# VH-VL binders against q9zst9, part 10

Target 1, 202 residues: q9zst9
Amino acid sequence: ATLTPNHVAKSLAGTSVYTVSNSDNEFVLMSDAEGAKSIGLLCFRQEDAEAFLAQVRSRKKEFRGGAKVVPITLDQVYMLKVEGIAFRFLPDPVQIKNALELRAANRGSFDGVPVFQSDLLVVKKKNKRYCPVYFSKEDLEYELSKVSRSSKGVGVSQHIMVGSFEDVLKKMELSEKSSGWEDLVFIPPGKKHSQHMQEVIA
Short names: E, the ipSAE of ESMFold2; O, the ipSAE of OpenDDE; V2, 0.75 times the mean of E and O plus 0.25 times the DockQ between their complexes.

## First folded at step 15 (VH-VL; framework fv_ustekinumab)

Design k65 (at its last look DockQ between E and O 0.65; V2 from the best seeds 0.79)
Fold by ESMFold2, look of step 17:
Structure k65 (fold): chain C 202 residues (1-202), chain A 120 residues (1-120), chain B 107 residues (1-107)
Amino acid sequence: as target 1 above (202 residues)
Amino acid sequence: EVQLVQSGAEVKKPGESLKISCKGSGYSFTDYWLGWVRQMPGKGLDWIGIIYPGDSNTRYSPSFQGQVTMSVDKSITTAYLQWNSLKASDTAMYYCARRGWYFGDYFDYWGQGTLVTVSS
Amino acid sequence: DIQMTQSPSSLSASVGDRVTITCRASQGISSWLAWYQQKPEKAPKSLIYYASQLQSGVPSRFSGSGSGTDFTLTISSLQPEDFATYYCQQYNSYPYTFGQGTKLEIK
């Protein structure tokens, strides 16, 4: 059997994104590129959600006094997506730049939300092994500098793999228990893996 | 340096058993999956399966399920591929290869191969 | 099982040529694709992972592209040491199947 939605959602605990809600705590939706669907915008940076709020207030007078930026955790977002609610991520542009710099074929855009991993960082916790997956390249680089003293500064980025958060989620959904994918943990920006794992791993 | 060193070539008769080995060094053997790949003479690569040395968890390609057994002895950082009863069709080169995590779920380091010849 | 089909099955080229090899998956595999090089009588070695990312120590004349079902490996300026057989492998879903190989020979 493949991993349940609750399993996948658990891997996402602790990471927040930001969206705009009205005074009734309902998500403010926007049209997709074809105008066929209403899509909630989820920003990895609060400042991008604040910019979206300003746009909403300037165009829709019913939102002027009551609309606000609210956080929502990625595990909550994932469960809402499973229920059929459509969202679109706005990634952190620093992480997009980081992702483009790591790719051998720099195509001028990165599809999706970048996440970062290193084969030099495999951590043992409670008799299990984890290869933590980061939303922030800088956080991963910090951890690598602590465990790879002989390669400090030089060649650190060549040990970093980058890919799409959306691709990782899709592959987790295809994966079975005892594959190693059931234990995948995403590390929120600004957090050490050890602290995060203590909080989320029973 | 990551190294996978396989046991030497084998010449066997049909019906005999065989266990070939793959010794890993230069990395934490129990932190990574290890896979086996078959290459029949003049043919391409066939994925046999993977084993996690940390707990001996295995996954076989459906075409190899029940045909061969993977195992490990983590105390000597060694993986094994074994047959209970060889067939002439088992004649091939067999590679072990290390598998990483997630984006690294491909084979990044390979052993030199073990040639197995099964003939009457 | 996901079938991986490479094209061409073989080709001849000269040093300095630009070479492309394609790999098609029987169903979508996102970017979960690796490329390997195998010289005669040698083990394969990894070139590209996650469709487009260069393995450490691999020359920059190698590049990969594609997502979904259609992928390419490109050698921008062929060198004498590049004559080998090239395999793609999907790692989206077990079993992690290989393409049948593309043999690149000297003209």
Scores: ipSAE 0.781, ipTM 0.886, lowest interface PAE 0.9, mean pLDDT 86
Fold by OpenDDE, look of step 15:
Structure k65 (fold): chain C 202 residues (1-202), chain A 120 residues (1-120), chain B 107 residues (1-107)
Amino acid sequence: as target 1 above (202 residues)
Amino acid sequence: EVQLVQSGAEVKKPGESLKISCKGSGYSFTDYWLGWVRQMPGKGLDWIGIIYPGDSNTRYSPSFQGQVTMSVDKSITTAYLQWNSLKASDTAMYYCARRGWYFGDYFDYWGQGTLVTVSS
Amino acid sequence: DIQMTQSPSSLSASVGDRVTITCRASQGISSWLAWYQQKPEKAPKSLIYYASQLQSGVPSRFSGSGSGTDFTLTISSLQPEDFATYYCQQYNSYPYTFGQGTKLEIK
């Protein structure tokens, strides 16, 4: 049996993203490039959402007086996805840069939202494994500095793996129990690892 | 340093049983998956399967399911691949390799290989 | 099973050349692809994981690109020690399958 949507949603709990809603608190959806499907835009930074709001106001007169930026948690977003609502994430450009730097050889493009993981930060409690996944490289590096004997930034980077959030979610959805993918816990940007992990494990 | 050391070459006849070994060192043996890969003479790599030494959870390729058995002895950080009845077609180099978790589901470290020759 | 097809099966090149090897998956595998190098009578060595991330200790002349179904391994300037057989491997879904290999020979 594959991971349940509820399990995946739980792993995403606590992370906020931003989108634009109308005066009726409905998400503003945009047509995809093909015009066949409505897609909601989600931003990891509020400033990006504000920019999006400005665009919406400029293009659609109906939103000039009532549209606003609203926060939503990733677990909620995921549940909406399960219900058939499609979303596209706008990643933090700083984290895109971080992801590209880790690849060293390919400074081309990074598709999706970067997420960072290290085996050194895996924790075991009560015979259960937990793997923290970070939206912020800086947050991960901070935690690594606590466990690694080497304070040198270069040494820490060797233990960081990068992937796309979208790829990780897809793999989680297709993964069976006991595969290890049920162990993932997404750490909200700026949140202390220890605090979040304690909340999730409790 | 992470090391995987495999048992020596084997020469067997069809119908015989065989168990080859792979000993891990330099890392937490029970915290990483271990896989097996077959390479027939002059051919490519075939994914056999993986085993988690921590709880002996296994995943086999359908092509190898029922043909081989993976096992581990955690006390000596050793993994095994065994046949109950060898065939001539089992003649190949067999590699063990460490596989990571999550983002690291690839083989990052490899054993030196064990050559298995099955002939009448 | 996901089939991995490499091209070419073999190629000849000279030291200093730029070399490109491709790998195609029969279905989408996101970026869950690894590249390995195998020299004669030796075990494979990991080069690249997650399509483009360089394994620790691997020279920067190696690079990987691609996502979905089409992937590429590039050696920017071929060195004498790079003559070997290269394999791609998907780890998107079980069973994890390898390409048939590409033998890189000296011209």
Scores: ipSAE 0.898, ipTM 0.943, lowest interface PAE 0.5, mean pLDDT 93
ESMFold2, look of step 15: ipSAE 0.777; ipTM 0.884
ESMFold2 (binder alone), look of step 15: mean pLDDT 92; pTM 0.929
ESMFold2 (binder alone), look of step 17: mean pLDDT 91; pTM 0.930
OpenDDE, look of step 17: ipSAE 0.890; ipTM 0.941

Design k66 (at its last look DockQ between E and O 0.63; V2 from the best seeds 0.75)
Fold by OpenDDE, look of step 15:
Order: sequence, then structure tokens, then C-alpha cells
Structure k66 (fold): chain C 202 residues (1-202), chain A 120 residues (1-120), chain B 107 residues (1-107)
Amino acid sequence: as target 1 above (202 residues)
Amino acid sequence: EVQLVQSGAEVKKPGESLKISCKGSGYSFTDYWLGWVRQMPGKGLDWIGIIYPGDSNTRYSPSFQGQVTMSVDKSITTAYLQWNSLKASDTAMYYCARLGWYFGDYFDYWGQGTLVTVSS
Amino acid sequence: DIQMTQSPSSLSASVGDRVTITCRASQGISSWLAWYQQKPEKAPKSLIYYASQLQSGVPSRFSGSGSGTDFTLTISSLQPEDFATYYCQQYNSYPYTFGQGTKLEIK
């Protein structure tokens, strides 16, 4: 059996993203490239959401007086997705840069939201395995500095792997129970690993 | 240093049983998936399957399901691939390889290979 | 099963040449693709993972690109030690199938 939506959602708990809502607290949706489907825009930075709000206000008169930036957690977003609402993520440009730097040989574009993980940060507790996945490279590096003697940048980078959040989610959805993918825990940006893991394990 | 050392070459007849080994060292053996790859003479790589030494969970290619059995002895950090009844078509080089984690769910380290020859 | 098709099956090149090998998946595999190098009578060696990430210790002249169904391995300036057979592998869905291989020979 594949992972349940609830399990995937649980792994996303605690991470906040930002979107724009109207005066009725409804998400402002954008048309996809084909104009056939409405898509919600989610930003990992509040400032990006604010910029989006400004654009919405400039283009749509109906949103000039009541639209606002609102936070929503990724687990909530995921559940909405399960219900059929489509979203597009706007990644933190700093993390895009970090991802591209780690890919050193290919300065091409990074598609999706970068996520970072390391084998060195896998935790085992009570016969259960937990693999933290970070939205922030800096957060991951901070944790690596605690476990690795090589605190200097070059040595640490060798232990960091990069993927897209969207790819990881798809992989989780397709993965069987006991495949290992159920062990992923997404670490909210700026949150201490130890604190979040304690909350998840409890 | 991560190392995978495989057992020596085997010469067998059709119908015989065989068990080849792969010993891991330099890393936590029970924390990484281990896979097997077949390479017939002059041919490409065939994915056989993977096994997790921590709990002996397995994934087989449909092409190899029921044809081979993967197992591990974690006490000596050794993985095994076995046949109950060999066929001439089983003649090949067999590699064991370690899988990395998640984003690195590929074969990052390889054994030197075990040549299996099955002939009448 | 996902089929991986490499192109070309073989090619000849000279030292210093830019070499490109392609791999096509029968269905979308996101970026879950790895490249391996195998020299005669040797075990394969990992080169690239997640389509474009360079394995530790691999020279920077190797690079990978692509997503979805079409992928490329590039050697910017071929060195004598690069003559070998190269394989792509998807690890999006079980079984994690390999391409048929590309043999890179000296011209």
C-alpha cells in the first residue's frame, strides 16, 4: 500500500507559506497557462506574497479594498490539493541560489522549491527512523556542523543533497509503506531541528 | 571508506544451487539499502532488486521475482543472492551495490562483481 | 516497467572533444535519474545523480541535464580515461531500470 494523504500531510506539518486572499477569505486563484484551470500561488516568503498582492490590486479592481496576505501551513495546503485545488509554489530565491551552487556544474534553472537533506542527519528513535528534509540550506548546514567535525563549508557541502519539493512529494505519494520514504520530515525554515523533531516524534 | 567485497567466481552446472555474498564495510550496514545488478556477457546492466539489511525488506524486479532470493546476515554485514536451480541463462557478472538515501536513491558504491558461469 | 533508451549505442571521439549522450524515459521520471561509467572488466562507477548532481570525486568536465523524459550526459573535454561504457538509470519507480548503455570509443 502507498502512503496515505494523511501521512504525507503530517510530514509537512509546521511549515508556513503565504498566499493572497480576498475579503471573503477565499484564495486568489490564477489561471494556468492554458486558461483551463485555476491555480493558487503560494510563497515561501511573505515579501513575495506582498508583491503578488500588489500585482493583484493593480490588475483587478475587485481586490483593491479587501485582499490580504495570509499564512497557511503546508499540511493544510496539501489537504486542499488532495481535494482538487491546484497550487504553484514560488520558492525563496536565496534557496534557489543555494541549490544551483550545490549543482556547481549546471548553472541552469532550478525547477520547483529546493529542499535539502543529508544522510548524516538521519535520526533513529524507538526503532523508528526519521529523515529531516530542509527548506533552508543554512538550517541544514547548521545541523551538520553539530554532527560533523568538518565545519568548514567545502566538507559540509559534500554531504548535502538537493531535490525539488514537488518531486519529493510525488515520490512519497507513489511510494509503498516501509520503502523509507514515509520517514521524511520536512523542517520548517528557521526552526530548530531538535524542537521540530521532538514535536513530530511526540 | 565504504567497501563492498563480493565472493569469488563460481562455475556451476544447470540445476545446481548457488549462494553468492557481498560484505559491506566502512558504513552502517543496516542503514542503507543494498541492491543486486546482473550483467550478462557483453550486455548491459539489469536491475535485480534491493534489500534493506535493517529489516530484510525486499524489492524485486518482476523479471527476477521468484528466480532469485536476496537475504542478509547483518551480524557479519553480508548480503546474499541465491539460486535454487541455476540455468545456463544465469551466466553473468553479478554486482552488489549500495543505495544512497532518498534524493540519492541510486547505487553510489559498487562491489567488484562475482562471475557466475553455468554450463553443462 | 519504465524503459530507458540511450542514444547513441556507440560513438567514437577524440581526446578534447565535447561528447553528449542522451537518455529517454518511456514516461516521466522527474529528475530521478543517475549516470554510471563502466570500464572494461570493472564495476560501474557513479557519475551523476538526480539528473544533474555530480557524485563526489567526479571531475567537473562531467555534467548532467534534463527532467521529465529527456536527459543528457555531457563530457566537456574528453580525457583518455573517459573511454568507457555509460549507463543511465531511473529510480522514479520500481524496478529501477537501466538504459542499454553507450560505448564511447577512441576515434
Scores: ipSAE 0.822, ipTM 0.922, lowest interface PAE 0.7, mean pLDDT 92
Fold by ESMFold2, look of step 15:
Structure k66 (fold): chain C 202 residues (1-202), chain A 120 residues (1-120), chain B 107 residues (1-107)
Amino acid sequence: as target 1 above (202 residues)
Amino acid sequence: EVQLVQSGAEVKKPGESLKISCKGSGYSFTDYWLGWVRQMPGKGLDWIGIIYPGDSNTRYSPSFQGQVTMSVDKSITTAYLQWNSLKASDTAMYYCARLGWYFGDYFDYWGQGTLVTVSS
Amino acid sequence: DIQMTQSPSSLSASVGDRVTITCRASQGISSWLAWYQQKPEKAPKSLIYYASQLQSGVPSRFSGSGSGTDFTLTISSLQPEDFATYYCQQYNSYPYTFGQGTKLEIK
């Protein structure tokens, strides 16, 4: 009765990350900290993947002619992870800073990819309820500014929650259908939630 | 402002039925799970279960399954906890509380409680 | 069901003390943990969610930490109004069980 991989993957539609592929369209892997395990690097920012490409080219001359940055959607990444491929995310550092500021943890680190949520932003589409989960705090703040103008006396700043994308995925895998977790939708950076919901739900 | 207002204290005898209420206001009642928590005198908190007013879907703790019934009347934004036959061991304070979504899937707002006393 | 075990069950401390309360889950719960404060004759009040995030209006002397199975609530400088019973609760999987509580008494 827990959510299938296909259910979890649907929540991830439309969000892309970036990695480096070789001339054979195979992902370039990195050694982990111990040097015993190969791990794919997935960047939330394209420029970070370009920097990784430059590093790869400088270290391994075989990639100079054919290696490139390629996009991959998070639903595709999730299905590869189910198949046993190991990946590490490189989050947007602006969103890491946003996460640390919400936790009042100015000196600490944030583990994982931050995602943002507000219980003031619940939308109805096709008789289902959605509380969108954002990769960009700024996008959530924009949507909240519209609700705050329409919702008298609501304290907008006290309603932003932050947590780990990886924890949300794990919780979804433990969740049963009809729990409300099967309808979770992640909002890509730079996208209005209404546009994304229209594209994904329709 | 989210508010959960519960019905008043009850004094009952074993074997009697009882239905206590929890009225929600200040939020979209059908959009959030609502839960019930028992606190025996001088004891901790026991998770009874949750109900989703939008479709009346329920989840009970195994120890409460079959002991109580949760229901809602969404037209008056009210949830209920009901016993068909009370026992002396049902004497406790009963709270309703709202669950948020995802990161907020904990009890963020609580009712004031309803004291239920069951004795001869 | 996931068992939540708090330690200590009861604690006496003085104003200004640093107080630490622990909560252990019988299996991994990531960071899906909340802390509540309950004063005598009152409903519980949410204090911390997602292991470490302060609820709105909660004083900054309260903090939470931990992930996986071991969690800590800390009060950095105990105040007279902090006399209460504290509960942890996991919300990783149903039923969302509570710890047995820690009664904090001010000396």
Scores: ipSAE 0.748, ipTM 0.875, lowest interface PAE 1.0, mean pLDDT 85
ESMFold2 (binder alone), look of step 15: mean pLDDT 93; pTM 0.947

Design k67 (at its last look DockQ between E and O 0.73; V2 from the best seeds 0.75)
Fold by ESMFold2, look of step 15:
Structure k67 (fold): chain C 202 residues (1-202), chain A 120 residues (1-120), chain B 107 residues (1-107)
Amino acid sequence: as target 1 above (202 residues)
Amino acid sequence: EVQLVQSGAEVKKPGESLKISCKGSGYSFTDYWLGWVRQMPGKGLDWIGIIYPGDSDTRYSPSFQGQVTMSVDKSITTAYLQWNSLKASDTAMYYCARQGWYFGDYFDYWGQGTLVTVSS
Amino acid sequence: DIQMTQSPSSLSASVGDRVTITCRASQGISSWLAWYQQKPEKAPKSLIYYASQLQSGVPSRFSGSGSGTDFTLTISSLQPEDFATYYCQQYNSYPYTFGQGTKLEIK
């Protein structure tokens, strides 16, 4: 019993990314590096989408009057991807820097969107387990500082694992019910895990 | 500190039953999968399967499905590996190990091993 | 089942050498790979998870790299305590299979 697309999408609820739409409320698409297909750009930071909008406006007359930055939730993005629409993420550069600092390898690139997890934060609620996975390392560090006997922040990162959001999604799609992966919940930037879990589980 | 303490070595004859144990301490026993690994003499590691002590759900390697039974008694934080009828080819070292979550779905802590010898 | 093939099966090296051990998966496993060290008559010990991340307490001379199907464990300057057997394990899909092992011996 593989997890359904709707189940995977539910794990993504509440996290917004930003893209540019035209005056017809259609997402502005980019050609990929080879020009073979159109790819939607999804920015984790609103200001990055605003910068993209400014460049789109400077290049094309059709966008000068009506193009705008719009939010879209990751659960909606996932369902569109299931329908065959291609997207490319632009991660928060601060989180890329955080990811590179945690890796053993010293090469200066990180493939994909970083997500962060700690073994110290496995939460049980109403016979269901939740291990929150964060888009923001700083938010995870804050929560870890509350569960330590005495937290300084210096040693907290030793309990933080980092990996690719895309790898996590792919493994969720391969997972069976009761594998533990059905309990995974993504925590949006700027939210506390308890608040978010209460909102999406309730 | 996480500890997994396994039962002592066993010497058995073919056809006999056996149940070996792995007692976990220093962590929330019901919140982590516990796995079993076989190592035949002079050979590599074989993934037997994992059990979730919280609800006793199991995942077996196809090679071991129906050959062994994993179980837990969460009241004493103990996992078991059991054979109904041992074969000489079951002679091996058997390890239990804790499996973490998601990025930590590998084995981070191991028991000391239980040597099982099956001979006539 | 995903088959994990290690190369070489055995390797002789001297203290101070840089050594590499490879692990190949029969299908893509992203970065869901761990490395273990096993000394004679002892349980395995985890070294690296998620292909490249060091476990706590593992010396920095160990490193891991790779994604997809091809993975490498590197020891930058071999120490006497590093002579052991090394195993990779994929944890992309159950069963979480191991490679057959690479025995690292003193030359």
Scores: ipSAE 0.676, ipTM 0.851, lowest interface PAE 1.4, mean pLDDT 85
Fold by OpenDDE, look of step 15:
Structure k67 (fold): chain C 202 residues (1-202), chain A 120 residues (1-120), chain B 107 residues (1-107)
Amino acid sequence: as target 1 above (202 residues)
Amino acid sequence: EVQLVQSGAEVKKPGESLKISCKGSGYSFTDYWLGWVRQMPGKGLDWIGIIYPGDSDTRYSPSFQGQVTMSVDKSITTAYLQWNSLKASDTAMYYCARQGWYFGDYFDYWGQGTLVTVSS
Amino acid sequence: DIQMTQSPSSLSASVGDRVTITCRASQGISSWLAWYQQKPEKAPKSLIYYASQLQSGVPSRFSGSGSGTDFTLTISSLQPEDFATYYCQQYNSYPYTFGQGTKLEIK
């Protein structure tokens, strides 16, 4: 049996993203490149959402007076996705830069939202394993500095793996129970690892 | 340092049983999946399957399902691959390899290999 | 099963050459792809994971690219120790299948 949507959603709890809604609190949807499907835009930074709002206001008169930036949690977003609503994420450009630096040999584009993980930060509690996945490299590095004896930044980077959030979600959805992918916990940017993990495990 | 040390070469006849071993060291043996890969003489790599030493959960390739059995003795950090009845076609190099986690679900460390020769 | 097809099956090159090996998946595998190097009578060695991430200790002349179905391993400047057989492997879905391999020989 594959992971349930509820399980995946739970792993995403606590992380806020930003989108634009109209005066009726409905998501402003954009047409995809093919014009066939409506897609909601989600931003990891509020400032990016504000920029998007400005764009929407400039292009559509109907949104000039009633549109606003609203926060939504990733678990909620995921549940909407399960219900058939499509979303596109706009990643933090700082984290894109971080991801590209870690892949040093390939200065190409990074597709998707970067997420960072380290085996050194895996925790075991009550015979259960939990793997924190970070949206912020800096947050992960901070935690690594606590567990690693190496004070040198170069030594820490070798223990950091990077992937796309979208790929990870797809993998989770396809993964069987007990495969290990059910152990992932996404850490909200700026949140302390220990605090979030305790909240999720409790 | 992570190390996987495999048992020595085997020469067997068709119909015989065989159990080869892979001993892990330098890491938490029960926390990482361990895989087996077959390489027939002069051929490529064949993914046999993986086993999780912590609870002995297994994933087999359909091509190898029922043909081999993976097992572990976590008390001595050793994994096993066994045949109940060998065939000539089982002649190959067999590698054990550690599979990393999540983004690293690839084989990051490999044993030196065990050559199995099955001939009448 | 996901089939992995490498090209070419064999390649001859000289020291200093830029070498490119491709791997195609029969279906989308995102970036869940690894590259291995195997020298004669030796065990495979990990080179690249997640399509483009370099394994620790691997020289920077090795690089990987691609996503979805098409992937590439590149050696920017071939060194004598790089003559070997290279394999790609998908770990998107079980079974985690390998490509048939590419043998890189000295010209």
Scores: ipSAE 0.843, ipTM 0.928, lowest interface PAE 0.6, mean pLDDT 92
ESMFold2 (binder alone), look of step 15: mean pLDDT 93; pTM 0.946

